# Designs tried in a protein design chat: VH-VL binders against q9h9l3. Part 374

Target 1, 176 residues: q9h9l3
Amino acid sequence: PRKMVAIDCEMVGTGPKGHVSSLARCSIVNYNGDVLYDEYILPPCHIVDYRTRWSGIRKQHMVNATPFKIARGQILKILTGKIVVGHAIHNDFKALQYFHPKSLTRDTSHIPPLNRKADCPENATMSLKHLTKKLLNRDIQVGKSGHSSVEDAQATMELYKLVEVEWEEHLARNPP
Short names: E, the ipSAE of ESMFold2; O, the ipSAE of OpenDDE; V2, 0.75 times the mean of E and O plus 0.25 times the DockQ between their complexes.

## First folded at step 17 (VH-VL)

Design GG75 (framework fv_fezakinumab)
Fold by ESMFold2-Fast, scan of step 17:
Structure GG75 (fold): chain C 176 residues (1-176), chain A 120 residues (1-120), chain B 111 residues (1-111)
Amino acid sequence: as target 1 above (176 residues)
Amino acid sequence: QVQLVQSGAEVKKPGASVKVSCKASGYTFTDYYMHWVRQAPGQGLEWVGWIDPDSGGTFYAQKFEGRVTMTRDTSISTAYMELSRLRSDDTAVYYCARGDYSYGHEFDLWGRGTLVTVSS
Amino acid sequence: QAVLTQPPSVSGAPGQRVTISCTGSSSNIGAGYDVYWYQQLPGTAPKLLIYDNSNRPSGVPDRFSGSKSGTSASLAITGLQAEDEADYYCQSYDFSLEAWVFGGGTQLTVL
């Protein structure tokens, strides 16, 4: 069996008007929810908008943050060869400038059985917060102080575990 | 019409630089990566790199790092590839090609190519 | 030196079946990355023929099919026609090189 991890990243705004999303934190947890990686990451571009309400990132977190190129290397060594679980994970991979094999990628925002269990339309893209509340009876991303990428990665792994058996069987019969 | 229109053929001397353009139309320019691929006469395809038109982020094949620069102008939906310190073995047709990042990575739309000839 | 290995040429008569192989390694096809196939008619840009190992874009006839196993992939063309005479390229991603990589190309001749 191939090892499985879950990832969640926080982005800040860079570029004109802060419209570009740049990686500023990454958390990776193992199957049991133990933290394998959690670092603040310094973008190569000037930060225009910390997006603190959502990211939880503040100016002080950038002091001694790991430079993007170094953090990227560390993260990719953890992800390579593993099944990687995330929510809208294409955004995380994009921020990492990384292509992960589709056969080893699990996106909890695009798993029809998971939406069905939450009484949501199977083909809708539901938020991590909504699915976690509906299926785990847990409130995440609470308040205006920003999200915890560790909490989000842990919730994402727990959500995947609810459908893991049936979804892995589906993927074996219907390879992506 | 969904298409990629590239600039015309170029003839350059060794040591010069060339800048090829690729204008996108018929789709949202910032939703797809733009890849650059070259093909020397009678040879196969070789990937050069990509640019994310949304972020301006770039990634180059190791062979071209330090000689290639990719940029874009979102106001005119145009991507650029500049290759410097040209050698005769840089003679090739240079293609731009659209790639989806989120689900599949197939290059489903290609420009017609720009022939760059490097000779004395 | 192409990263993915294809035979330089293949030939067949009209109506026959031909198969073009694409051999990779543990850092690309063997790592689980999908395989894509492109058809290049003389003097034209490549056109996407097969994506994600075995899927056809709209407009590609079902006589073209793709498959993948282990570190290798194959493109099969049945009912060969004169218009199929072209160069065919496989493509995948290599995580060690951090690059999209192509096969060396296979020239199909319809006899």
Scores: ipSAE 0.788, ipTM 0.907, lowest interface PAE 0.9, mean pLDDT 92

Design GG76 (framework fv_fezakinumab)
Fold by ESMFold2-Fast, scan of step 17:
Structure GG76 (fold): chain C 176 residues (1-176), chain A 120 residues (1-120), chain B 111 residues (1-111)
Amino acid sequence: as target 1 above (176 residues)
Amino acid sequence: QVQLVQSGAEVKKPGASVKVSCKASGYTFTDYYMHWVRQAPGQGLEWVGWIDPDSGGTFYAQKFEGRVTMTRDTSISTAYMELSRLRSDDTAVYYCARGDYSYGLEFDLWGRGTLVTVSS
Amino acid sequence: QAVLTQPPSVSGAPGQRVTISCTGSSSNIGAGYDVYWYQQLPGTAPKLLIYDNSNRPSGVPDRFSGSKSGTSASLAITGLQAEDEADYYCQSYDFSLEAWVFGGGTQLTVL
């Protein structure tokens, strides 16, 4: 059986007016929620906007952060050959400049049975915070100090596990 | 008219550099990666690299790393590929092609190609 | 050499079925990456014929179909027509090379 991990990334603003999203933290957890990777990552470009309210990233986190190219290599070694779970995961893959096979990708923002369990329209894109509160009775992304990518990755894995049997069966019959 | 319009043919001497342009129209330039692919006369297709027009981030095939530079100008929806220290075996038609970095149609739109001839 | 292996040529008569194979490895098709197929007429840019293993873009006739199994993929052309004479290329992604990779191309001749 193929191993499964969940990922969540935090981005900061680089480039003109800070409108470019650059990877600044990545967390990866295994099926049981144990942390396999959690590092602050130094973008190759000057950080214009830390987006701290959402990212949780501050200048102090960049002091010993792993350079992007090195962090990317480490992360890809973990993701390669595994089923990767994320929420709106295309944003994380874009930040990593990474192409993961669609057949091994699980996006909890696009799983109709998961929305159904949450009493939400099956084809709507619901936030991770909303689904986690509704289905796991857990508050994540609390306060004004930014998000924890570890907490988000753990919540994402737990959400996927609620529909894993049903969704894997669906994918076996309807390959992407 | 969704299209990619490339610059005209170039003739260069060995050791020179060439810069090919690819102007996008009919879609949101920053929503798609721009790939570059080359084809030597009578040969197959070879991927060179991609640029994300939104971030300016680039990724190059290892063979071209250090010799290729990809850039873009979002104000005119144009991507550029510059190849330096040209050799005769760099003679090829160079294509730009768009790719979807999320889910969907990758390499669904191609430019007509730019012939780059490297000879003394 | 090309990373994906295709036969250099294939031929068929009008109305017949031909198949073009594309053989990869565990680092590309075998790793689960999707396969794309392109048709290239002489003197023209490649045209996307099949994406994500078996899907057709608008305007591509249903006589073109794609499939994928294990480390390999196939393009099938039924009801072969004279205008199908072209070079055909498969493409996938290779995680070891971190590159989009192509097959060597197959020249289709309609006899």
Scores: ipSAE 0.656, ipTM 0.869, lowest interface PAE 1.5, mean pLDDT 90

Design GG77 (framework fv_fezakinumab)
Fold by ESMFold2-Fast, scan of step 17:
Structure GG77 (fold): chain C 176 residues (1-176), chain A 120 residues (1-120), chain B 111 residues (1-111)
Amino acid sequence: as target 1 above (176 residues)
Amino acid sequence: QVQLVQSGAEVKKPGASVKVSCKASGYTFTDYYMHWVRQAPGQGLEWVGWIDPDSGGTFYAQKFEGRVTMTRDTSISTAYMELSRLRSDDTAVYYCARGDYSYGYDFDLWGRGTLVTVSS
Amino acid sequence: QAVLTQPPSVSGAPGQRVTISCTGSSSNIGAGYDVYWYQQLPGTAPKLLIYDNSNRPSGVPDRFSGSKSGTSASLAITGLQAEDEADYYCQSYDFSLEAWVFGGGTQLTVL
């Protein structure tokens, strides 16, 4: 079978009033949850808002951060040709300026069977935190120090594995 | 009315620059990428690049990098493509086209095109 | 030269079936990227005819169908009509070029 990875990115605010979301960290894990990539990433534009409460990014993380262009090349090399799992993954791909094949993309925020298992409406977009608590009995994104993209990527892969067989069969019958 | 309205035809000399506009209406301008595609007379379609109207971020085809600049003005829902150091082989109809980033990568809405003629 | 390969022309009589091929490579269609088809009438902008390999936008008759296999895709037009006379372009994404890529176009002539 084709290899599978999960990704989660953290963004900071750049541009006027920090409105633009720019990549500042990316974590990628393999099927078993082992870390394949985890780097702080330096945006090409001035950071206006670290959004630390959510991103976990602070000024000190930028000191030895990998420049965006280099980090992007490394990340895309890992993602190319693989099934990529994420939660609201279009935000991560947008931050990477990357187009991944839809047939190889799995978005845990848009998998109806996953919502069914969590006793949530099938067409609702549920947060990663909510689904992880309901289905894995685990608290993620805890406290005021920001999210861990490693933790989020690992939780995302585990959530997908709960519905993998069912969803892959669905996709084989109903190609995207 | 969901539509893209482009600026009128331009005639330029080699070495000049041209700036084409594309005004969006009938949808949320910042929710979709704006692509630029050109077509030389009697030839096929060629992708030039995209701009994300929300972030102002851009990505250009390698062939045009260094000569093309894409910008937008969200207050008037208008995207712009400027091509510099024009050559005769830049003569083409330039189209803007709307692309969904999230779950579709098709160009589902196109402007009528702007003819740019480059000649001495 | 175009990145995706299409025949330059195809022809058929009213009521017949024609097929237009679109041949890519491992860096585009073969990498799993979807194929889109556009119809272009003379003097007009392209119009989206097929998206995500085989889906039709509202208003596109079911006489038009798309398929994809390996590194190639095809557009089939059944019950050919005079109004179908146009240029047809396939499109996909190429990850090595980091670009949206088009076929060279196929001119369909009805008799």
Scores: ipSAE 0.772, ipTM 0.899, lowest interface PAE 1.0, mean pLDDT 91

Design GG78 (framework fv_fezakinumab; at its last look DockQ between E and O 0.63; V2 from the best seeds 0.00; counts 0 for: pae E 4.3 > 2)
Fold by OpenDDE, look of step 18:
Structure GG78 (fold): chain C 176 residues (1-176), chain A 120 residues (1-120), chain B 111 residues (1-111)
Amino acid sequence: as target 1 above (176 residues)
Amino acid sequence: QVQLVQSGAEVKKPGASVKVSCKASGYTFTDYYMHWVRQAPGQGLEWVGWIDPDSGGTFYAQKFEGRVTMTRDTSISTAYMELSRLRSDDTAVYYCARGDYSYGYQFDLWGRGTLVTVSS
Amino acid sequence: QAVLTQPPSVSGAPGQRVTISCTGSSSNIGAGYDVYWYQQLPGTAPKLLIYDNSNRPSGVPDRFSGSKSGTSASLAITGLQAEDEADYYCQSYDFSLEAWVFGGGTQLTVL
């Protein structure tokens, strides 16, 4: 069986008016929630908006941040060959300029059994915060300090574990 | 109508540069990657690289790193591919192709191609 | 030279079934990446024929089917018609090369 990891990334705004989302932090945890990777990442372009309220990223975090190209290499080395769990994970992969096999991807924002368990419409896109509160009775992304990508990655993994057996069986019966 | 319209054929000398354009219409330009694929006469397809029109981020095949530059102008939904230090084996039809990135990667829309001929 | 291996040519009579193989490796198809197929009619740009191993875009007849197993994929065409005469390319992603890769292409001739 393949190893499973969960990933969450924080983005800052770059480009004109800060509308471009650039990777500024990436956290990866294993099945047990142990942190495998957690680094601040320096975007290749000038940061216009730290989006601190949401991202938790501040200017001081970029002082010793890992350059994007280096960080990308480190992250990809961890992800390669793994089942990767994330919430709205396409945004993380996009930020990484990375393509992960669909068959090895688990997006907790698109798992009908998970929504059902949370008494949500199966085909709706629910937030990580909402699902975590409903199913884990835990509050994440609270306060004014912004998100913690480690906390979010851990929550994502815990959510997936709730439906892992059912969902993996479903995927096995419905291979791409 | 959903389509990609490419610039016309180019004839270049070795060592020169060529810039091909690809204008998108009928869909949101920034919602898809724009890939570039070339095909030498009588040969197969070769991926050159992609640009994310939303971020401007690019990723090139190793073979073309240092020689290719992909850009975009979102105001006119146009992607550009510039290839420098041209040589004879760069002679090919160059295609732009729309690629999904969320939960599908297929190249589902292609331009008609731009012939670039490199000859002395 | 192509990362994915296809037979250079296949042929069949109208109404027959033909198959085109696409052989990859552990760094692309075998790594779990999906396979895509494109049809290229003479003098035209490629057209998406199959995506995600076995799905047909709108407008593609059900006589076209795709499958994937291990490090290989296959395109099957049943009820072969004259208009099917074209070049066919398989495509996948190779993580070791960090590149989208194509097969060498297969020329299908309808006899």
Scores: ipSAE 0.908, ipTM 0.945, lowest interface PAE 0.5, mean pLDDT 95
Fold by ESMFold2, look of step 18:
Structure GG78 (fold): chain C 176 residues (1-176), chain A 120 residues (1-120), chain B 111 residues (1-111)
Amino acid sequence: as target 1 above (176 residues)
Amino acid sequence: QVQLVQSGAEVKKPGASVKVSCKASGYTFTDYYMHWVRQAPGQGLEWVGWIDPDSGGTFYAQKFEGRVTMTRDTSISTAYMELSRLRSDDTAVYYCARGDYSYGYQFDLWGRGTLVTVSS
Amino acid sequence: QAVLTQPPSVSGAPGQRVTISCTGSSSNIGAGYDVYWYQQLPGTAPKLLIYDNSNRPSGVPDRFSGSKSGTSASLAITGLQAEDEADYYCQSYDFSLEAWVFGGGTQLTVL
C-alpha cells in the first residue's frame, strides 16, 4: 500500500484588499500523527492581512520564515508519490500552486461515508471543527489565537481513518 | 447554455502584444480553473497556463514565463490572456478551457479558439 | 517532441476495434497522475472524451473506453464509425515540468 500523510495550511491575505490567499504555514503529519513538517512560510508578495484570528499568523512569525519557493520544494518532495489527506484540500493545493494526483488525494470535506457517520447529508460539506466534535469528541480551533495547522492535520488524519477501509475500497472499485 | 465565447481573430506584427478574451456563461465562473492551451497550425496542443478566477492566482508554463499575463474580470465572467513580444512561432489558435471544479484537472469545456497570426 | 508518446496515426474499417497508446514516464503517469483523452474533429476545438483514466462524460458512447497501467494508458474504440475520424490526444500532469502535458496526437482514419 502507498504511504499516507495529512496536510493542513494556514493562509494570509495578499493582493488587492488582501483577498488573495497565500501560504504562510504548512503542517504535514504521518499516519500515526507524527509531525513530518511544520514551517512558517514567507509569501513571495506583500502581506496585506495576516488574518490572525483564523490563521494564527503574526508578523513576528514571518521574520525567519522559509521563503515560499524553498518551502514549496520541501513540501512537494514529501507529498510526491503519497496519498495526501486534507480538509477542503483544494485550497491547500491552490496555495502550494500544485496539482496532486487525483487518485492519491483524499478530502475529508467530501467523503459521503464520513458524513453518514456524522449523521449529515452525504453531499454536504462539513467543517473540520464540526466533524471532529461529532466523530472524535474533541474540540479543535479553540481560543482567539487562531487555528493550529498541526492540530488540524492530526484531526484530519484521525477522521479519515474512521472511513479508510470503506473509502479506499470504494475508490478501487470506481475507475480512477 | 454552458459555453465559453472567445474574442475574434487577431493579426499582429512581431514584437507586438495580443490580448485574447474568454467569456464564460451558464455556470459559476469563479468555481472553476481557467486554462489556456494553444495549437500551432498542423501541430498538437500546448498548455500555456491557468488562472483561478476566484483568487486571481496564476501559474504559467515555464516556456511562457515573463511573456504571458492571465487576468480576469469577475463582474463580466471573463478571463484574459495577454502574450507580449510576439514572434512568428506564436502563430496559433489559442483556446480557453475550463478545468474541473476545485481541482483543475480535466478540461471539460472549451472555447472555439482565437486565431492569432504573427507576420510582417 | 511530445512528453507523452502516441502513435502518429491508426486506422480501421467501420465496425472494427482500434486502440491508441499513450506512453509517459515516472514524472507523469507513473507518478499516479490520471490520464485524460480529448477528441478533436476537423476544424473544431478539442472535446473531453475520457477523464480520470476510464470515465466517460455524459454523451460519450460506451464504445469509447480508457485504461491505465504503469506509465502508459490506452484508448479503445469499438464499433468504429465514420464520424470517429479525428485527432485524439492524451493528457496528464508532469510534476517535474510543473505543467499539463499532452501527447503528440493520433490521427484516426476510418477506411
Scores: ipSAE 0.351, ipTM 0.786, lowest interface PAE 4.3, mean pLDDT 91
Fold by ESMFold2-Fast, scan of step 17:
Structure GG78 (fold): chain C 176 residues (1-176), chain A 120 residues (1-120), chain B 111 residues (1-111)
Amino acid sequence: as target 1 above (176 residues)
Amino acid sequence: QVQLVQSGAEVKKPGASVKVSCKASGYTFTDYYMHWVRQAPGQGLEWVGWIDPDSGGTFYAQKFEGRVTMTRDTSISTAYMELSRLRSDDTAVYYCARGDYSYGYQFDLWGRGTLVTVSS
Amino acid sequence: QAVLTQPPSVSGAPGQRVTISCTGSSSNIGAGYDVYWYQQLPGTAPKLLIYDNSNRPSGVPDRFSGSKSGTSASLAITGLQAEDEADYYCQSYDFSLEAWVFGGGTQLTVL
């Protein structure tokens, strides 16, 4: 039996014209939605575009932010050996420069039973906002001041819990 | 045709640097990681590191950190691996290999390899 | 020294079955990371033979199969043919080393 956590990361734009996505915040919650980690993270490269409309990151958050190398070490200690739930989670792992075992990864953007429960095509990639509204009757990512990675991680865990029994049974019969 | 075409064999003296190229075609260059793997004559495979062509981000095996530099040029779908301060034990065939990241991690496409010989 | 342990050689006659083991540890295969197998014919680049423990890419015959249990994996080759003579490498990820790691390779000799 493995413990389960949910993760959501916020990225800012670095590199030429701000086209590179660099980690700037990470939130991790446990199975019950309690926060295990929530830190602003300072990218090693110059921030060109804060992408504040979506990330919620502002220059002020970088003043006391944890340097990327240190934050990465802290985050990986929490993720290692656990079932990690996320939405389009490959983007979060990419920002962390991290390879998590596929057998311990749950991506709520690619779980057919979850889409079916939301009356969506089983093989479509639905947004976290849409699934949360449809299945949990909750509005997340509201307004123009950016998203909360804590809110997103909590919603992601709750969505997974709706299909956990069915999906874990499916994975046991059809190992990834 | 989906393929990785590597530069030709190199002969270098100890202390020199070598830069191997790997040109991708037939797929979207920025959708896959590019890994580098070497194989000394008669020996096994050894992972050197990866580059994400999309971000330019890199990660190197501890053994090569400080001597290897991976870069890419997205305009010509080409990845590069430069190894500096060459030693005789760097003599090997150097392979580039495409690695998925989104739906798996397998190295599903390999270049033919570039033989680098380091001798006096 | 390789991080994953394979026997240096195995041999069999045409039509026989051989099994190649790949032994890891708690930081790689035992941590849940998938195992990949590559076939390297003499003078060629490695070719992906098995991915995610037991899956075959298009074009790989079903005579090749993979399995994984605990900290170890195995490649089984049934109905051995002369063209199977090659080096076989297992591969996984090691979170402690933060590296993709290979087995030392197994040379398969077909009589």
Scores: ipSAE 0.810, ipTM 0.915, lowest interface PAE 0.8, mean pLDDT 92
ESMFold2 (binder alone), look of step 18: mean pLDDT 92; pTM 0.939

Design GG79 (framework fv_fezakinumab)
Fold by ESMFold2-Fast, scan of step 17:
Structure GG79 (fold): chain C 176 residues (1-176), chain A 120 residues (1-120), chain B 111 residues (1-111)
Amino acid sequence: as target 1 above (176 residues)
Amino acid sequence: QVQLVQSGAEVKKPGASVKVSCKASGYTFTDYYMHWVRQAPGQGLEWVGWIDPDSGGTFYAQKFEGRVTMTRDTSISTAYMELSRLRSDDTAVYYCARGDYSYGYSFDLWGRGTLVTVSS
Amino acid sequence: QAVLTQPPSVSGAPGQRVTISCTGSSSNIGAGYDVYWYQQLPGTAPKLLIYDNSNRPSGVPDRFSGSKSGTSASLAITGLQAEDEADYYCQSYDFSLEAWVFGGGTQLTVL
């Protein structure tokens, strides 16, 4: 069996009017929720908007932050060859400029059985906060000082574990 | 309706630069990556690089790093590929191709190609 | 040199079955990356024929099928027709090169 990890990234605004999303933090946890990686990451471009209310990133976090090129190399070494779980994970891969094999990717925002367990339309895109509250009876992303990417990665792994057996069986019968 | 329209053929001398354009229509330009692929006469397909029209982020094949620059203008849904310090072996048809990034990566829509001839 | 290996040519008679192989390595197809196939008619741009190993875009006949096993993939064409004469290219992603990579192409001749 392949090892499984969960990832969550935080982005800040760069470029004109801060509309470009650039990686500023990445957290990776193992199957049991133990932290394998958690670093603040310095974008190569000037930060226009920290988006602190959601990202939790402030100017002080950029002091001693790992430069993007180095952080990307470290992250990709952890992800390569593993089943990677995320929520709307294409956004995280996009921020990493990374193509992960589809067959090794699990996106909790697009797993029909997970939505069914939450009494949501099977093909709707539900937020991580909503699914975690509905299925795990836990509040995440609480307050106005920003999200914890560690907390989000841990919640994402736990959500996937609720449907893991049936979803892996589905994927084996219906290869992606 | 959904299409990629490329600029016309170019003839250049060795050492010159060429800039090829690719205008998208019929879909949301910023929702898809734009890849560039070339094909020398009688030869196979060779990937050059991609640009994310949303962020302006780029990634180039190592062979072209330092000679290629990809840009875009979102106001006119147009992507550009500029190749500098041209050599005779850069003679090729250059294609732009749309790539889906949301769980799939297929190049599902291609421009007709732009022939770039490099000769003295 | 192409990163993925294809035979340079294959041939068949009308109504026959032909198969085109695409051989990769542990850094691309063997790493789990999907395989795509493109058909290129003479003088035209490539056209997506198969995506994600075995799926057909709208408008592609079911005579075309793809499969993948280990580090290799194959394209099968059944009920061969004269209009199938074209170059066929496989494609995947290589994580060590950090590049989209193509096979060298296979020219199909319908006898």
Scores: ipSAE 0.787, ipTM 0.907, lowest interface PAE 0.9, mean pLDDT 92

Design GG8 (framework fv_fezakinumab)
Fold by ESMFold2-Fast, scan of step 17:
Structure GG8 (fold): chain C 176 residues (1-176), chain A 120 residues (1-120), chain B 111 residues (1-111)
Amino acid sequence: as target 1 above (176 residues)
Amino acid sequence: QVQLVQSGAEVKKPGASVKVSCKASGYTFTGYYMHWVRQAPGQGLEWVGWIDPDSGGTFYAQKFEGRVTMTRDTSISTAYMELSRLRSDDTAVYYCARGDYSYGYEFDLWGRGTLVTVSS
Amino acid sequence: QAVLTQPPSVSGAPGQRVTISCTGSSSNIGAGYDVYWYQQLPGTAPKLLIYDNSNRPSGVPDRFSGSKSGTSASLAITGLQAEDEADYYCQSYDFSLEAWVFGGGTQLTVL
């Protein structure tokens, strides 16, 4: 089978009034939850809003951050040819300016059996925090200093593993 | 309804620049990528690049890097493609086409094209 | 020089079946990227005919069908009609070029 990784990105606000989301951190973990990549990333545009409450990004993290172009190249080398798991992963791919094959993409915000196991409506988009608490009995994104993209990527992989057999069988019968 | 309206034909001399516009209506302009594709007379389709109207982020085919600039104005739902240092082999119909934002794209809506003729 | 390879022309009589091939490589179709097909009538913009390998947009008749296997894709047109005379292009994404790539186009002539 193809290797599987999970990804989570943190974005900061750039552009007018910080309305544009730009990549500022990316974490990638393997199937077992080991970290393959975790870097702060310097956006090519001026940061207007660090969105620290959610991103955990502060000015100090940008001092030695990897420039976007370089970080993107490193990240894409890890993702290429692999099954990539994420939560609302289209936001991560958009921040990376990257198109990953749909047949190799797994979005834990759009897996009906996962919502069913959590006693949630199958077609609703549930937060990573809610699904992780309900299904793994674990609190993530705790406190006021922002989220950990490593923690989020690890939780995302663990959530996917709960439905992996069932969902892979579904995808084999019903290709995306 | 849902449509992309492009600016009119242009005739340019070698070395000049051209700026083509593409005005979107009937859908959320920032919800879709805007691609630019060209077609030389009697030839096939060639992808030039895309812009994300939401972020203003751009990505250009290597062949056009350094000569093409894509921009947008969200207040009037209009995307622009500017090509500089024109050569005769840049003569082509230039199309804008929208893309599926979330998981890739489908070029399901195209402008009618703008003929750019580069001649001495 | 197109990245995806199509035959330059194909022909058939009304009512017949024709198939147009689209050959890619391991960096595009072979990497799992979906294939799209477009129909271009003379003097008009391309029109999306097939998306995600085999799906038809609303308004496209079921005479048009797409398939994908390995590094290649095919467009099949059954029950040929005079109005089907057009150029047909396949498209996919190439991760090595980081570009959306097209086939060279196939001119369909209805005899």
Scores: ipSAE 0.761, ipTM 0.898, lowest interface PAE 1.1, mean pLDDT 91

